# Miniprotein binders against q6w4x9r395to579, part 2

Target 1, 185 residues: q6w4x9r395to579
Amino acid sequence: GHCSLEGGSFVTTFDARPYRFHGTCTYILLQSPQLPEDGALMAVYDKSGVSHSETSLVAVVYLSRQDKIVISQDEVVTNNGEAKWLPYKTRNITVFRQTSTHLQMATSFGLELVVQLRPIFQAYVTVGPQFRGQTRGLCGNFNGDTTDDFTTSMGIAEGTASLFVDSWRAGNCPAALERETDPCS
Key: E = the ipSAE of ESMFold2; O = the ipSAE of OpenDDE; V2 = 0.75 times the mean of E and O plus 0.25 times the DockQ between their complexes.

## First folded at step 1 (miniprotein)

Design f1v
Amino acid sequence: MKKVRVEIRVESDPEEAERVAKEIEELAKRLGLEVRVEVDGNTVRIEVEGDPEKVKELAELIKKLAEEAGAKVEIEIEEERSPEEIRRLLEEL
ESMFold2 (binder alone), alone request of step 1: mean pLDDT 69; pTM 0.602

Design f2
Amino acid sequence: SMRFEVEITIYGDDPEKLKEIAERLAEIARKLAEEIPGVEVEVEIDEETGRIRIRVRAEDPELAKKAAEEIQRRAEELGLRVEVRLEE
ESMFold2 (binder alone), alone request of step 1: mean pLDDT 75; pTM 0.697

Design f2v
Amino acid sequence: SMRFEVEITIYGDDPEKLKEIAERLAEIARKLAEEYPDVEVEVEIDPENGRIRIRVRAEDPELAKKAAEEIQRRAEELGLRVEVRLEE
ESMFold2 (binder alone), alone request of step 1: mean pLDDT 74; pTM 0.691

Design f3
Amino acid sequence: TKTYRITFEVDPSVSDEEIERLKERVKEILERNGGEIIEVRDLGNGRVEIIFRATSEEVAEKIARELSEIPGVRVLEVEEL
ESMFold2 (binder alone), alone request of step 1: mean pLDDT 81; pTM 0.757

Design f4
Amino acid sequence: GEVHVRIEIETDSPEQAREILERAKEIIEKSGLPGVRVEVRQEGNKLIIEITGVTEEQARELAKRIAELVEKLGGRVRITIEKS
ESMFold2 (binder alone), alone request of step 1: mean pLDDT 84; pTM 0.820

Design f5
Amino acid sequence: DMIEVEIRLEGVDREKAEEFMRKVLELAEKYGVRAEARYEPDRNEIRIRLWGEPEAVKKVLEEALKWAKENGIEKVEVRVRE
ESMFold2 (binder alone), alone request of step 1: mean pLDDT 79; pTM 0.753

Design f6
Amino acid sequence: STTRLRIEFRNISEEQAKKVEEIIREEAEKSGVDVEFEYHDGRLTVEARGSPEAIERFLERVRERLKKELPDVEIEVEKEES
ESMFold2 (binder alone), alone request of step 1: mean pLDDT 84; pTM 0.828

Design f7
Amino acid sequence: EKWIVTIEVRPEDVEKVLELIAELARKHPEAKITVRVDPETGRIIIEIEVPSKEEAEKLAKEIVEKIKELGAEDIKVEIRPA
ESMFold2 (binder alone), alone request of step 1: mean pLDDT 77; pTM 0.710

Design f7v
Amino acid sequence: EKWIVTIEVRPEDVEKVLELIAELARKHPEAKITVRVDPETGRIIIEIEVPSKEEAEKLAKEIVEKIKELGAEDIKVEIRPADPEEVERILREL
ESMFold2 (binder alone), alone request of step 1: mean pLDDT 70; pTM 0.630

Design o1
Amino acid sequence: MKRIVVIVTDDPEVAREAAELAKRRGYEVIIIVYSKDPEVLKEVEKLAKELGADIIVVITDNPELAKRAAEIAQRAGVKVIILYTDDPETAKRIREEIEKE
ESMFold2 (binder alone), alone request of step 1: mean pLDDT 52; pTM 0.343

Design o2
Amino acid sequence: SKVAIIVVSDNEEYAKKLAEEIRKNLPEGWEVYVATSPEEVERLAREHNADVVIVLVETEELARRIAEVLKKLGIKVIVIIVGVSEEKARELKELGADYVLTDPEEAIRLIKELLE
ESMFold2 (binder alone), alone request of step 1: mean pLDDT 73; pTM 0.701

Design o3
Amino acid sequence: DRVIIVVFSDDEELLKRVEEEARKRGAEVRTVRSEEEAKKVIEEALKKNPDAIVIVVTTDEEWAKRAQELAERLNARVIVIRVEDPDEIVERIRRALEE
ESMFold2 (binder alone), alone request of step 1: mean pLDDT 72; pTM 0.684

Design o4
Amino acid sequence: GKTLVIIFSTDEETVRRIAELIKQKFPDVEVLVVVLSEEDAEKVVRAAAEAGADRVIIVTRVPPEVIERLRRIAEELGIELEVIRLE
ESMFold2 (binder alone), alone request of step 1: mean pLDDT 68; pTM 0.573

Design o5
Amino acid sequence: TVKVLVLGESPEVVEAIKRLAEELGFEVEVYEDLEEALERAEEFDIVVVIVTDERTEETIRRIVEKVKGKPVVVFTNDERLRRLAEELGAEVY
ESMFold2 (binder alone), alone request of step 1: mean pLDDT 74; pTM 0.690

Design o6
Amino acid sequence: MEVAVVIVADEKDRELAEKIAEELRRRGFEVHLFIGPADPEEVARRIREINPDVVIVIGGEEAAEAVRKAVPGAKIIVIDTSDPEKALEEALKKLEEL
ESMFold2 (binder alone), alone request of step 1: mean pLDDT 71; pTM 0.684

Design q1
Amino acid sequence: SPEEILERARKLIEEAIELAKKGDVEKARELLREAMELAKKANSPELQKEVLRLGAELAFELGDPELAREFIEEAIKVAEEHN
ESMFold2 (binder alone), alone request of step 1: mean pLDDT 78; pTM 0.697

Design q10
Amino acid sequence: NEEIKKVLETVRKLAEEIAKKVDNPELKRLIEEAVKRAEEALKRGDPRTAIEILVNALSAVAQETGDEELRKLAEEVARLAQKGDFEAAAKKLVEYAKKQS
ESMFold2 (binder alone), alone request of step 1: mean pLDDT 72; pTM 0.667

Design q12
Amino acid sequence: SVLEEIAKTILEAVKDLVEAVKKNDEEAIKRAIERLKEAAKRAEEAGFEKVAKAVEKVIQAVKEGDEEKIKEAVKELVEVMREAMRRALE
ESMFold2 (binder alone), alone request of step 1: mean pLDDT 83; pTM 0.801

Design q2v
Amino acid sequence: DSIEEVLKKLEEAVKELIEAAKNGDREKVQELVKRLLELMEEALRIAKETGDPELLKLVQEAIELVKKAVEAYEKGNYETAIKLLEEALRLAEELLRRFE
ESMFold2 (binder alone), alone request of step 1: mean pLDDT 81; pTM 0.776

Design q3
Amino acid sequence: TPEERLKEIYEKAKELFEKALEAARRGDFETAKKYLDEAQKLIEEGLRIAREAGNEELVKIFEELLRALEEARKALESGNLEEFEKAVQRAVEIMQRALELLE
ESMFold2 (binder alone), alone request of step 1: mean pLDDT 83; pTM 0.797

Design q3v
Amino acid sequence: TPEERLKEIYEKAKELFEKALEAARRGDFETAKKYLDEAQKLIEEGLRIAREHGFEELVKIFEELLRALEEARKALESGDPEEFEKAVQRAVEIMQRALELLE
ESMFold2 (binder alone), alone request of step 1: mean pLDDT 81; pTM 0.779

Design q4
Amino acid sequence: SLEEQVKELIEKAAKALKEGNPELAAKYLAEAVILAAKAGDEELLKEVVRAAVELLKQYPDSPAVQEALKLIKEAVEKIRQE
ESMFold2 (binder alone), alone request of step 1: mean pLDDT 77; pTM 0.700

Design q5
Amino acid sequence: DKSEELAKRLLELMLEAIRTGDWERIRELIEEIARLAKELNDPELYRLALEAYAEYARRTGNTELAKRILELAIEAEKNPE
ESMFold2 (binder alone), alone request of step 1: mean pLDDT 63; pTM 0.455

Design q6
Amino acid sequence: MTDEEFVRLLEESIRLIEELLKSLPEEQREKAKELVEQFKKALEEGDLDTAARILVELVKLAVENGSKELVELALKAIKNFVEALPEDKREEYRRRVEEAIKNL
ESMFold2 (binder alone), alone request of step 1: mean pLDDT 77; pTM 0.727

Design q7
Amino acid sequence: GDVQEKLQRLAEQIIELAEKALKSGDPEALKQALTLAAQAIQEAKDPRVVELLTRALQLIAEALQSGDPEKIKEAIELAKQAAKTGDPELMQRAIDLMSS
ESMFold2 (binder alone), alone request of step 1: mean pLDDT 64; pTM 0.491

Design q8
Amino acid sequence: SAEELERLAKELVEKGLELLRRGDPSGLELIVEGVRLAVESGSPELIAEIAKKALELAKELLEQGRYEEAAELVARVAELLIEAGREEEAKRLIEEFRRLIE
ESMFold2 (binder alone), alone request of step 1: mean pLDDT 85; pTM 0.821

Design q9
Amino acid sequence: DLKKELEELFERIRKLVEEGKYDEAKELIDKALELARKYGIDEIVKFLEQLRQAIELLKQGKTEEARKLMEELLKEAEERGDQVIAEFIRRVLERLE
ESMFold2 (binder alone), alone request of step 1: mean pLDDT 79; pTM 0.749

Design q9v
Amino acid sequence: DLKKELEELFERIRKLVEEGKYDEAKELIDKALELARKYGDEEIVKFLEQLRQAIELLKQGKTEEARKLMEELLKEAEERGDQVIAEFIRRVLERLE
ESMFold2 (binder alone), alone request of step 1: mean pLDDT 81; pTM 0.783

Design r1
Amino acid sequence: SKEEQIKEAAEKIIEALRKGDDELVKELAKELGELLAKYGVDPKDIEKVVEELLKRLGVSEEEIKRAVELIIEAAREAQKS
ESMFold2 (binder alone), alone request of step 1: mean pLDDT 71; pTM 0.606

Design r2
Amino acid sequence: DPEEVAKRLIELAEKGNLEEAIKLAAELVKKGYSPEEVLRALAEAARRGDVDVMEIAKKLVELGADPEQVLRIAEELARKR
ESMFold2 (binder alone), alone request of step 1: mean pLDDT 68; pTM 0.557

Design r3
Amino acid sequence: SEEEVRKILEEAVKNGDPDLIREAVELALKLGISPELLAEIIAEAAVEAGNPELVELAVRIAREKGDERVIKLVEELLRKVE
ESMFold2 (binder alone), alone request of step 1: mean pLDDT 65; pTM 0.512

Design r5
Amino acid sequence: DEAVEIVKRAIEQGDYERAIRIAEEVAKQNPTDEVLRLLAEAYLRAGRPEEALEVFKKLLERNPDDPEIWRQIAEAYRRLGNEEEAKKAEEIAEKLE
ESMFold2 (binder alone), alone request of step 1: mean pLDDT 84; pTM 0.789

Design r6
Amino acid sequence: MSLEDLIKLVEEAIRKNDPETFERVLREALETVSDPEDVARIIKTALELARELGNEEMVRRIVEIAVRYARESGNPETVELIKEILREFG
ESMFold2 (binder alone), alone request of step 1: mean pLDDT 80; pTM 0.788

Design r7v
Amino acid sequence: SEKAERIFELLRKGVSPEEIAKELGVSVEEVLEALLELAKKYNDPRVLEIALELAKKLGNEEVIRRIEELLKELGVSPEEIERIKRRA
ESMFold2 (binder alone), alone request of step 1: mean pLDDT 81; pTM 0.752

Design r8
Amino acid sequence: DKEKLIEELKKLVEKGDKDAIVRLLKELLDKGVDPETVIEILLEVAKELGNPEIAVEAVRALVEAGVSPDVIFKIALEVAKRRNDPELIRAVHEVLREL
ESMFold2 (binder alone), alone request of step 1: mean pLDDT 67; pTM 0.565

Design t1
Amino acid sequence: SEELLKRAEELVRKAIELMKEAIELAKKGNPEEAQKLIEEANRLMDEATKLLEEALRLAGDPELEKRVEELKELIKEALKLFEEAKRLLES
ESMFold2 (binder alone), alone request of step 1: mean pLDDT 80; pTM 0.770

Design t10
Amino acid sequence: TLEERVQKIIDEFSKKIQEIIERAKKENKDEKTVLEEIRKVLEETFKRIEELVRQAGVDEEEVKRILKEAYERAEKLIQEALG
ESMFold2 (binder alone), alone request of step 1: mean pLDDT 76; pTM 0.658

Design t1v
Amino acid sequence: SEELLKRAEELVRKAIELMKEAIELAKQGDTEEAQKLIEEANRLMDEATKLLEEALRLTTDPELEKRVEELKELIKEALKLFEEAKRLLES
ESMFold2 (binder alone), alone request of step 1: mean pLDDT 81; pTM 0.776

Design t2
Amino acid sequence: DPREEFERLLEEVKRLAEEAKRLYEQGRTDEALELLDKAMELIQRAYEILEKNPDSEELQKLAREALEKWNEVVKLIEKMIEES
ESMFold2 (binder alone), alone request of step 1: mean pLDDT 77; pTM 0.700

Design t2v
Amino acid sequence: DPREEFERLLEEVKRLAEEAKRLYEQGNIDEALELLDKAMELIQRAYEILEKHPGSEELQKLAREALEKWNEVVKLIEKMIEES
ESMFold2 (binder alone), alone request of step 1: mean pLDDT 74; pTM 0.651

Design t3
Amino acid sequence: SDLEKLAEELLKRIEETYRKVEELLRNGGSPEEIKKLVEEVARLTAELIRVLAELGAPEELIKKAIELAQRSLELFKEVAERYEKE
ESMFold2 (binder alone), alone request of step 1: mean pLDDT 76; pTM 0.678

Design t4
Amino acid sequence: NTEELKKLAEEFIRLAEKAREEVERLIREGKIDEAIELLQRTAEEAEKIAKELVKRSPGDPEIIKIAEEVLKRVLEIVAESQRRVEEA
ESMFold2 (binder alone), alone request of step 1: mean pLDDT 78; pTM 0.686

Design t4v
Amino acid sequence: NTEELKKLAEEFIRLAEKAREEVERLIREGKIDEAIELLQRTAEEAEKIAKELVKRYPDNPEIIKIAEEVLKRVLEIVAESQRRVEEA
ESMFold2 (binder alone), alone request of step 1: mean pLDDT 77; pTM 0.675

Design t5
Amino acid sequence: GWEELLREAEKRLEEARKLWEEAKKYLDQGDYDRALELTQKALDLVIEALKIAVEARKRATTPEQREEALRLIHEAEELLKEIHELIKKIQ
ESMFold2 (binder alone), alone request of step 1: mean pLDDT 87; pTM 0.856

Design t5v
Amino acid sequence: GWEELLREAEKRLEEARKLWEEAKKYLDQGDYDRALELTQKALDLVIEALKIAVEARKAKDPEEQREEALRLIHEAEELLKEIHELIKKIQ
ESMFold2 (binder alone), alone request of step 1: mean pLDDT 79; pTM 0.752

Design t6
Amino acid sequence: MDTAEKVRELAERVEKLGQEVIELIKRGADPSEIEKKFQEMLDVMQEALELAKKTGDEKALRIVQDLLDQIKRIIEEARRQLE
ESMFold2 (binder alone), alone request of step 1: mean pLDDT 79; pTM 0.710

Design t7
Amino acid sequence: STFDEIVKKIEEALKKAEELTRKAIEAKDPAEKARLLAEASKYLAEALKLAAKLVKEYPTHPRSLEIVEKVLRAVEEYARVAAELAEELE
ESMFold2 (binder alone), alone request of step 1: mean pLDDT 87; pTM 0.840

Design t8
Amino acid sequence: DEQRKKFEELKKQIDELIKEAEEALRKGDLETAVRKIQEAVKLALEAAQLAQELNDEELLREALKLLEEVSKILTEAFEKVIKNQ
ESMFold2 (binder alone), alone request of step 1: mean pLDDT 81; pTM 0.763

Design t9v
Amino acid sequence: GSVEEWLEKIRQELQELARRAKETGDSSYLERAEQIARDVLELARKHNNPEAERLAQQALQLIRDTLQEIEQRKRKQEDE
ESMFold2 (binder alone), alone request of step 1: mean pLDDT 79; pTM 0.702

## First folded at step 2 (miniprotein)

Design b10v
Amino acid sequence: ETLTIRVEHDGKTYEYTVEIRDGVVRVEGPEELKEIVEKIVEEMRKEGITDPEEIARRAAEEIKKRTGKEVEVEVERSPE
ESMFold2 (binder alone), alone request of step 2: mean pLDDT 74; pTM 0.657

Design b12 (at its last look DockQ between E and O 0.03; V2 from the best seeds 0.00; counts 0 for: pae E 25.5 > 1.5, pTM E .301 < .8, other shape alone 5.119 > 2.5, unsure alone 54.731 < 70, placed apart)
Fold by ESMFold2, look of step 8:
Structure b12 (fold): chain B 185 residues (1-185), chain A 80 residues (1-80)
Amino acid sequence: as target 1 above (185 residues)
Amino acid sequence: MTKVIRIVVDSEEEAERVRRLAEELAKKYPNVRVEIIITSDPEEAARIAEELIKKLGEGKVRIEIDGDTIRIIIEKEDPS
């Protein structure tokens, strides 16, 4: 399964459903019982242009009971707030520089994250087949059916990206309405 | 070539964070020196930050202002 965050504002789910949103917040990309220690992958979006409504990806966060790994647009990698030099290894996670422009987080539990740092900060999430039908968040539910990929944190399938994205906000942030956040649409 | 980075912070916690980053950078880049200035005066901090930006180039250093706190973010690259 592949999920991607591209072009600053575009998402493609594990079931290949594309959508776009704008919002200034941290959002849950992926939750699954397959992630150890109540793990979750999250994405941070912030303002990116002259319009206050235009936003783009600025960081990706892996959070569990033991770790809070942040990979930031400024190319700094932290765990629990402490900056780390690459390669960085824990018992089940390795973060390393794949190329001059790409970082990779590899894990023993079937999650892989590749982050493009330049020219545009982008992220690519890969999960193994054990995750099928067992994911939640902005990357969808990985069940082979695109019609229910917009399932909210309350388990409600929505027809619009904005309501779906809003339900996956982490913390107290403004709601992400597609009409407010897309200056070209 | 030795690069000197001057960073203005308004608290000891921020100074500790910057010092730790400087120590990590020194393991990779022995030609980097960091000067940390602790001040609660935003006008003095702005004057010092403007001097530093001129020396380092604006694209290498990002500055955040949060109330009476001025934070300087250092770009980090891993030479391979």
Scores: ipSAE 0.000, ipTM 0.063, lowest interface PAE 25.5, mean pLDDT 70
Fold by OpenDDE base, look of step 8:
Structure b12 (fold): chain B 185 residues (1-185), chain A 80 residues (1-80)
Amino acid sequence: as target 1 above (185 residues)
Amino acid sequence: MTKVIRIVVDSEEEAERVRRLAEELAKKYPNVRVEIIITSDPEEAARIAEELIKKLGEGKVRIEIDGDTIRIIIEKEDPS
């Protein structure tokens, strides 16, 4: 399954359902029993302009009981809040520079993350077949059915992205909006 | 001891693209000097890498190649 966060505010689920939203919060991208130690992948969005529709992805966070890895445009920060030199290795996670503009987080448990740092901060999530039907969050449920991708954290299927996205907030923040995006955002 | 990170690029344009990153690295790591080297000669880039390897040891120097950019990085152990 492939999930992408592109163009600042666009998401394509594991089931290939595209949608967009404008929010300034941290959201759960991927939660699954297949992730060890209660692991979860999260996306941090922030304002990129003056309008409410000018939002963009600014960081990706992997959080488990053992690890916290924050990938932002210019640094990789770990549990102690210190920027790390790459490659950074833990027990089952490796973060390394793939290209001059791309970082990769490789894992031993079937999760791969590629982050494009420039010119636009974008993220690409890949999960193995063992995750099929066992994922939750903004990336959907990976069951081959796009119609139920907007299932909230409470298990309710929503018709709009905003309510769906809001249900996966990891903090206290404003509600997400569904508005047209600037091509430059 | 001052450690050196050398970024080898093939043009001034590319150097400018990585300059900001280099500056940030320099700020974050006070004992590290970041140097941008502009050369279109792969052999020269290789030579620079070899020199660093000789000085610091093979296990302490990492080379990353991305297109026309070669990153020569002095390894620093990070706590797990």
Scores: ipSAE 0.026, ipTM 0.295, lowest interface PAE 4.9, mean pLDDT 83
ESMFold2 (binder alone), alone request of step 2: mean pLDDT 56; pTM 0.366
ESMFold2 (binder alone), look of step 8: mean pLDDT 55; pTM 0.371

Design b13 (at its last look DockQ between E and O 0.23; V2 from the best seeds 0.00; counts 0 for: pae E 6.0 > 1.5, pTM E .591 < .8, other shape alone 11.378 > 2.5, placed apart)
Fold by OpenDDE base, look of step 8:
Structure b13 (fold): chain B 185 residues (1-185), chain A 82 residues (1-82)
Amino acid sequence: as target 1 above (185 residues)
Amino acid sequence: SDTYEVEVEVNGKKYKFEVEAESPEEAIEKAKEELKKQFPDAKEIKVTVTDENGNRYEVTIKLDPEEEKRREEAIRRAIEEL
């Protein structure tokens, strides 16, 4: 399964459902029992301009009982805000520079993350087949059905992205705004 | 060549590593090159090199915009909330 966060406000789920939202919060991208130590992948969004529609991804966070890894445009931070020299390696996670513009977080448990730093901060999440039907968050449920991807944290299927996205907030933040994607754009 | 201890600060974050160099000046340059490799988008860079005698050599480079500050704050908030 492949989930992408692109263009500052676009998300494509593991089931290949595209949607757009504008938010300035930390959101859960991926939770799964397949992630060890209650692990979760999260995305941090912030304002990129003056309007409410000008939002962008600013960091990706992996959080478990054992690890906290924050990947931003210019640094990798772990634990108590300690910046790490790359490659950074834990028991089952390695963060390294893949290219001049891309970082990669490799794991031993079937999660891969690629982060494009420039020109746009973007993230690409890959999970193994063992994650099928066992994921939740903004990346969807990875069950091959796009119609139920907007399932909230409480298990309610939403028709629009805004309420869906808001349900996956990791903190107290303003409500997300939905903007329909023009198929011609 | 001698071994130099290098301390690098990028946007308030500190890193430490060692470099082999013939002089403190060369050590600084090597440190800068490594820093650019690690952090090609770094905005503020402070490089401090310490020789075997404890002498410190420091260089600071500033490249700081307002948008970056906002981003850093968002990241900081995220870290603190987790």
Scores: ipSAE 0.062, ipTM 0.499, lowest interface PAE 2.3, mean pLDDT 87
Fold by ESMFold2, look of step 8:
Structure b13 (fold): chain B 185 residues (1-185), chain A 82 residues (1-82)
Amino acid sequence: as target 1 above (185 residues)
Amino acid sequence: SDTYEVEVEVNGKKYKFEVEAESPEEAIEKAKEELKKQFPDAKEIKVTVTDENGNRYEVTIKLDPEEEKRREEAIRRAIEEL
């Protein structure tokens, strides 16, 4: 399964459902029981232009009970706040420079992350077949059906990307797009 | 307390200097701060740091102050939230 995070806050899920959103928060990209130690993959977005409607990826975070690995746009990799030189290995994770423009995080548990550093910071998530039907988050549920890829953190399938994305915020931040309704006097 | 050799290329010219640091991470931070002062007009500087064992580490430093500030703030906030 392949999930991509591309410029302009474009996402394509494991089931190949494309969508775009506008937000400046940390979002849960992937959760699964296949990730050890309560692992989760997260994405950090920030403004990339004059308005909040122009947002882009600035970091990817892998978080578990053992690790907090941050791969950022400034090419610094940290684990639990400590900056690390590449290649960097733990028991089950290896982070290394794949090419002059790409970094890779490979794991023994079927998760692979490739990060393009330039010209635009982008990320590509690959998961093995053991993840089928076992994922949650912005990358969808990987069940072969695009109609329920917008399942919120509460388990509700939504038809609107904005509500779906907002439900996967990892922190307390404002909703990216809200309806503004003028009250009648 | 280890000595790290720092090599940087700016405008097609190569510069080398040494930094004393207790880790490669500290060496990068010292090099970044010095390069920001010496090359305030540079937008991007590629730095190669070599430790006493000959291991080579490459980092590209982005020096656009407005974009750098926004990016640093977003990353700091993400770390605090996690």
Scores: ipSAE 0.032, ipTM 0.386, lowest interface PAE 6.0, mean pLDDT 76
ESMFold2 (binder alone), alone request of step 2: mean pLDDT 72; pTM 0.561
ESMFold2 (binder alone), look of step 8: mean pLDDT 72; pTM 0.564

Design b14 (at its last look DockQ between E and O 0.06; V2 from the best seeds 0.00; counts 0 for: pae E 24.9 > 1.5, pTM E .428 < .8, other shape alone 9.951 > 2.5, unsure alone 69.459 < 70, placed apart)
Fold by OpenDDE base, look of step 8:
Structure b14 (fold): chain B 185 residues (1-185), chain A 81 residues (1-81)
Amino acid sequence: as target 1 above (185 residues)
Amino acid sequence: DPEEILRRAEELARELAEKSGGRVRVEVDPERGEIRIEVEVDGRRVEVRIRGVSPEEALKIVEELVRKAIEEGKDVDVRIE
């Protein structure tokens, strides 16, 4: 399964459903029992301009009972809040520079993350087949059905992206706005 | 302090040059005030980032790094973004 966060406010689910939203919060991108130690991947969005529609991805966070890794455009911050030199290795996670513009987080449990740092901060999530039907969050449920990708944290299938996205907020923040996808964004 | 930054950068460059497999890539982002250095260490790619530098400081640091690397016979790539 491949999930992408592109163009600042565009998401394509594991089931290849594209949608757009504008929010300034931290959202659960991926939760699954297949992630060890109650692991979760989160996406941090913030304002990139003056209008409510000017929002962008600013960081990706992997959080578990054992690890906290924050990948932003400027740095990789780990458990102790310090930036680490790359490659950075933990028990089952490695963060390293893939290319001049891309970082990669490789894991031993079937999760791969590629982050494009420039020119636009973008993220690409790949999960193994063992995750099929067992994922939750903005990346969807990876069951091959795009019609139920907007399943909320409470297990309710929503028809709109805004309500879906809002249900996956990891903190208190304004409601997300739904806007049609602009191919030029 | 530009002088302090330069000094630290020079020291870093020296260490990296010694530890590297002979290849060093330096990327400068003047607008973001960032220098990225990539080296091969023990068969692995290692990335170093220097932040908080002005365009002028960045260029100066890079020039010094490049000069030292060349003098030591290293393969050097420089990218300015």
Scores: ipSAE 0.000, ipTM 0.259, lowest interface PAE 10.4, mean pLDDT 83
Fold by ESMFold2, look of step 8:
Structure b14 (fold): chain B 185 residues (1-185), chain A 81 residues (1-81)
Amino acid sequence: as target 1 above (185 residues)
Amino acid sequence: DPEEILRRAEELARELAEKSGGRVRVEVDPERGEIRIEVEVDGRRVEVRIRGVSPEEALKIVEELVRKAIEEGKDVDVRIE
């Protein structure tokens, strides 16, 4: 299963449902019981220009009870707030530089993250087949059915990307305006 | 002594970061005999992978390459085998 965050504002779910949104918040990309220690993958979006409605991806965060790994466009890799030498390894996670422009986070539990640092900050999430039907968040539920990929944090399927995206905010931040979300599909 | 080499590399990285205002990281792989030095400063990247050279000499080479990259405003990617 593949989920992508491209062009600063585009998301394609594990079930290949594309959408675009604009917001200035941290959002939950992926939660699953397959991630150890209550793990979650999150995306941070911020303003990318002078327009209030233009936002782009600025960081990807993996958070669990043991780790808070941040990969950002201006701070490359930290864990629990401390900058780390690459390759960086925990018991079940390895972060390394794949190329001069790409970083990779590989895990023993079926999650892989590739981050393009340049020319545009983009992220590519891959999960193994054990995640099928067991994911939640901006990357959708990975069940082969695009009609319920906009399922909120309360388990309600929404018809618009705006309501869906707002439900996955990870913090106290303003809701996305309807005109700032361009529904695809 | 890999641990002493890493300490010296970290001290030089700290010094380079203070002078340049950029971010410097040094990685040592003693089993492969490879030193990887990555510098990001003023939106430029310098990456050097070196084998067969002492860690102290490698760090001096990287310091000069970083200085030139800043002066010329260019990315630098160098492999020394």
Scores: ipSAE 0.000, ipTM 0.073, lowest interface PAE 24.9, mean pLDDT 70
ESMFold2 (binder alone), alone request of step 2: mean pLDDT 67; pTM 0.562
ESMFold2 (binder alone), look of step 8: mean pLDDT 69; pTM 0.607

Design b15v
Amino acid sequence: GKVTIRIEYEDGTVEEYEFEGDDLEKVLEEAIKFAKERGAKRITIEAETRELAEKAAEAVRRIAEELGLDVEIEIRVKSP
ESMFold2 (binder alone), alone request of step 2: mean pLDDT 74; pTM 0.680

Design b1a
Amino acid sequence: MKIEITIEVRHPDGRTYEYEFEVDSLEEALRIAEEIIKKLAEAGVEEVTIEVHVDDPELAERVAEELKRLAEKYGLKNVEVRREGNRVIVRGEI
ESMFold2 (binder alone), alone request of step 2: mean pLDDT 76; pTM 0.712

Design b1b
Amino acid sequence: MKIEITIEVRENGKVERFEFEVDSLEEALRIAEEIIKKLAEAGVEEVTIEVHVDDPELAERVAEELKRLAEKYGYKNVEVRREGNRVIVRGEI
ESMFold2 (binder alone), alone request of step 2: mean pLDDT 75; pTM 0.694

Design b2a
Amino acid sequence: DPEELKKRAEEIARRIAEEYGVDPSEVEIRVEDGRIEVRIRRGDRTYEIEIDENGNIRIRVEGDDELAERIKKIVEEVLKELGRE
ESMFold2 (binder alone), alone request of step 2: mean pLDDT 70; pTM 0.610

Design b2b
Amino acid sequence: DPEELKKRAEEFARRLAEEYGVDPSEVEIRVEDGRIEVRFRRGDRTIEFEIDENGNVRVRVEGDDELAERIKKIVEEVLKELGRE
ESMFold2 (binder alone), alone request of step 2: mean pLDDT 67; pTM 0.572

Design b6v
Amino acid sequence: GTYTVEVRTPDGRTFRIEVEASSPEEAARKAIEELKKRFPDLDWSKVEVRVYDENGNLVATFRGDDPEEIIRKLREALSE
ESMFold2 (binder alone), alone request of step 2: mean pLDDT 71; pTM 0.640

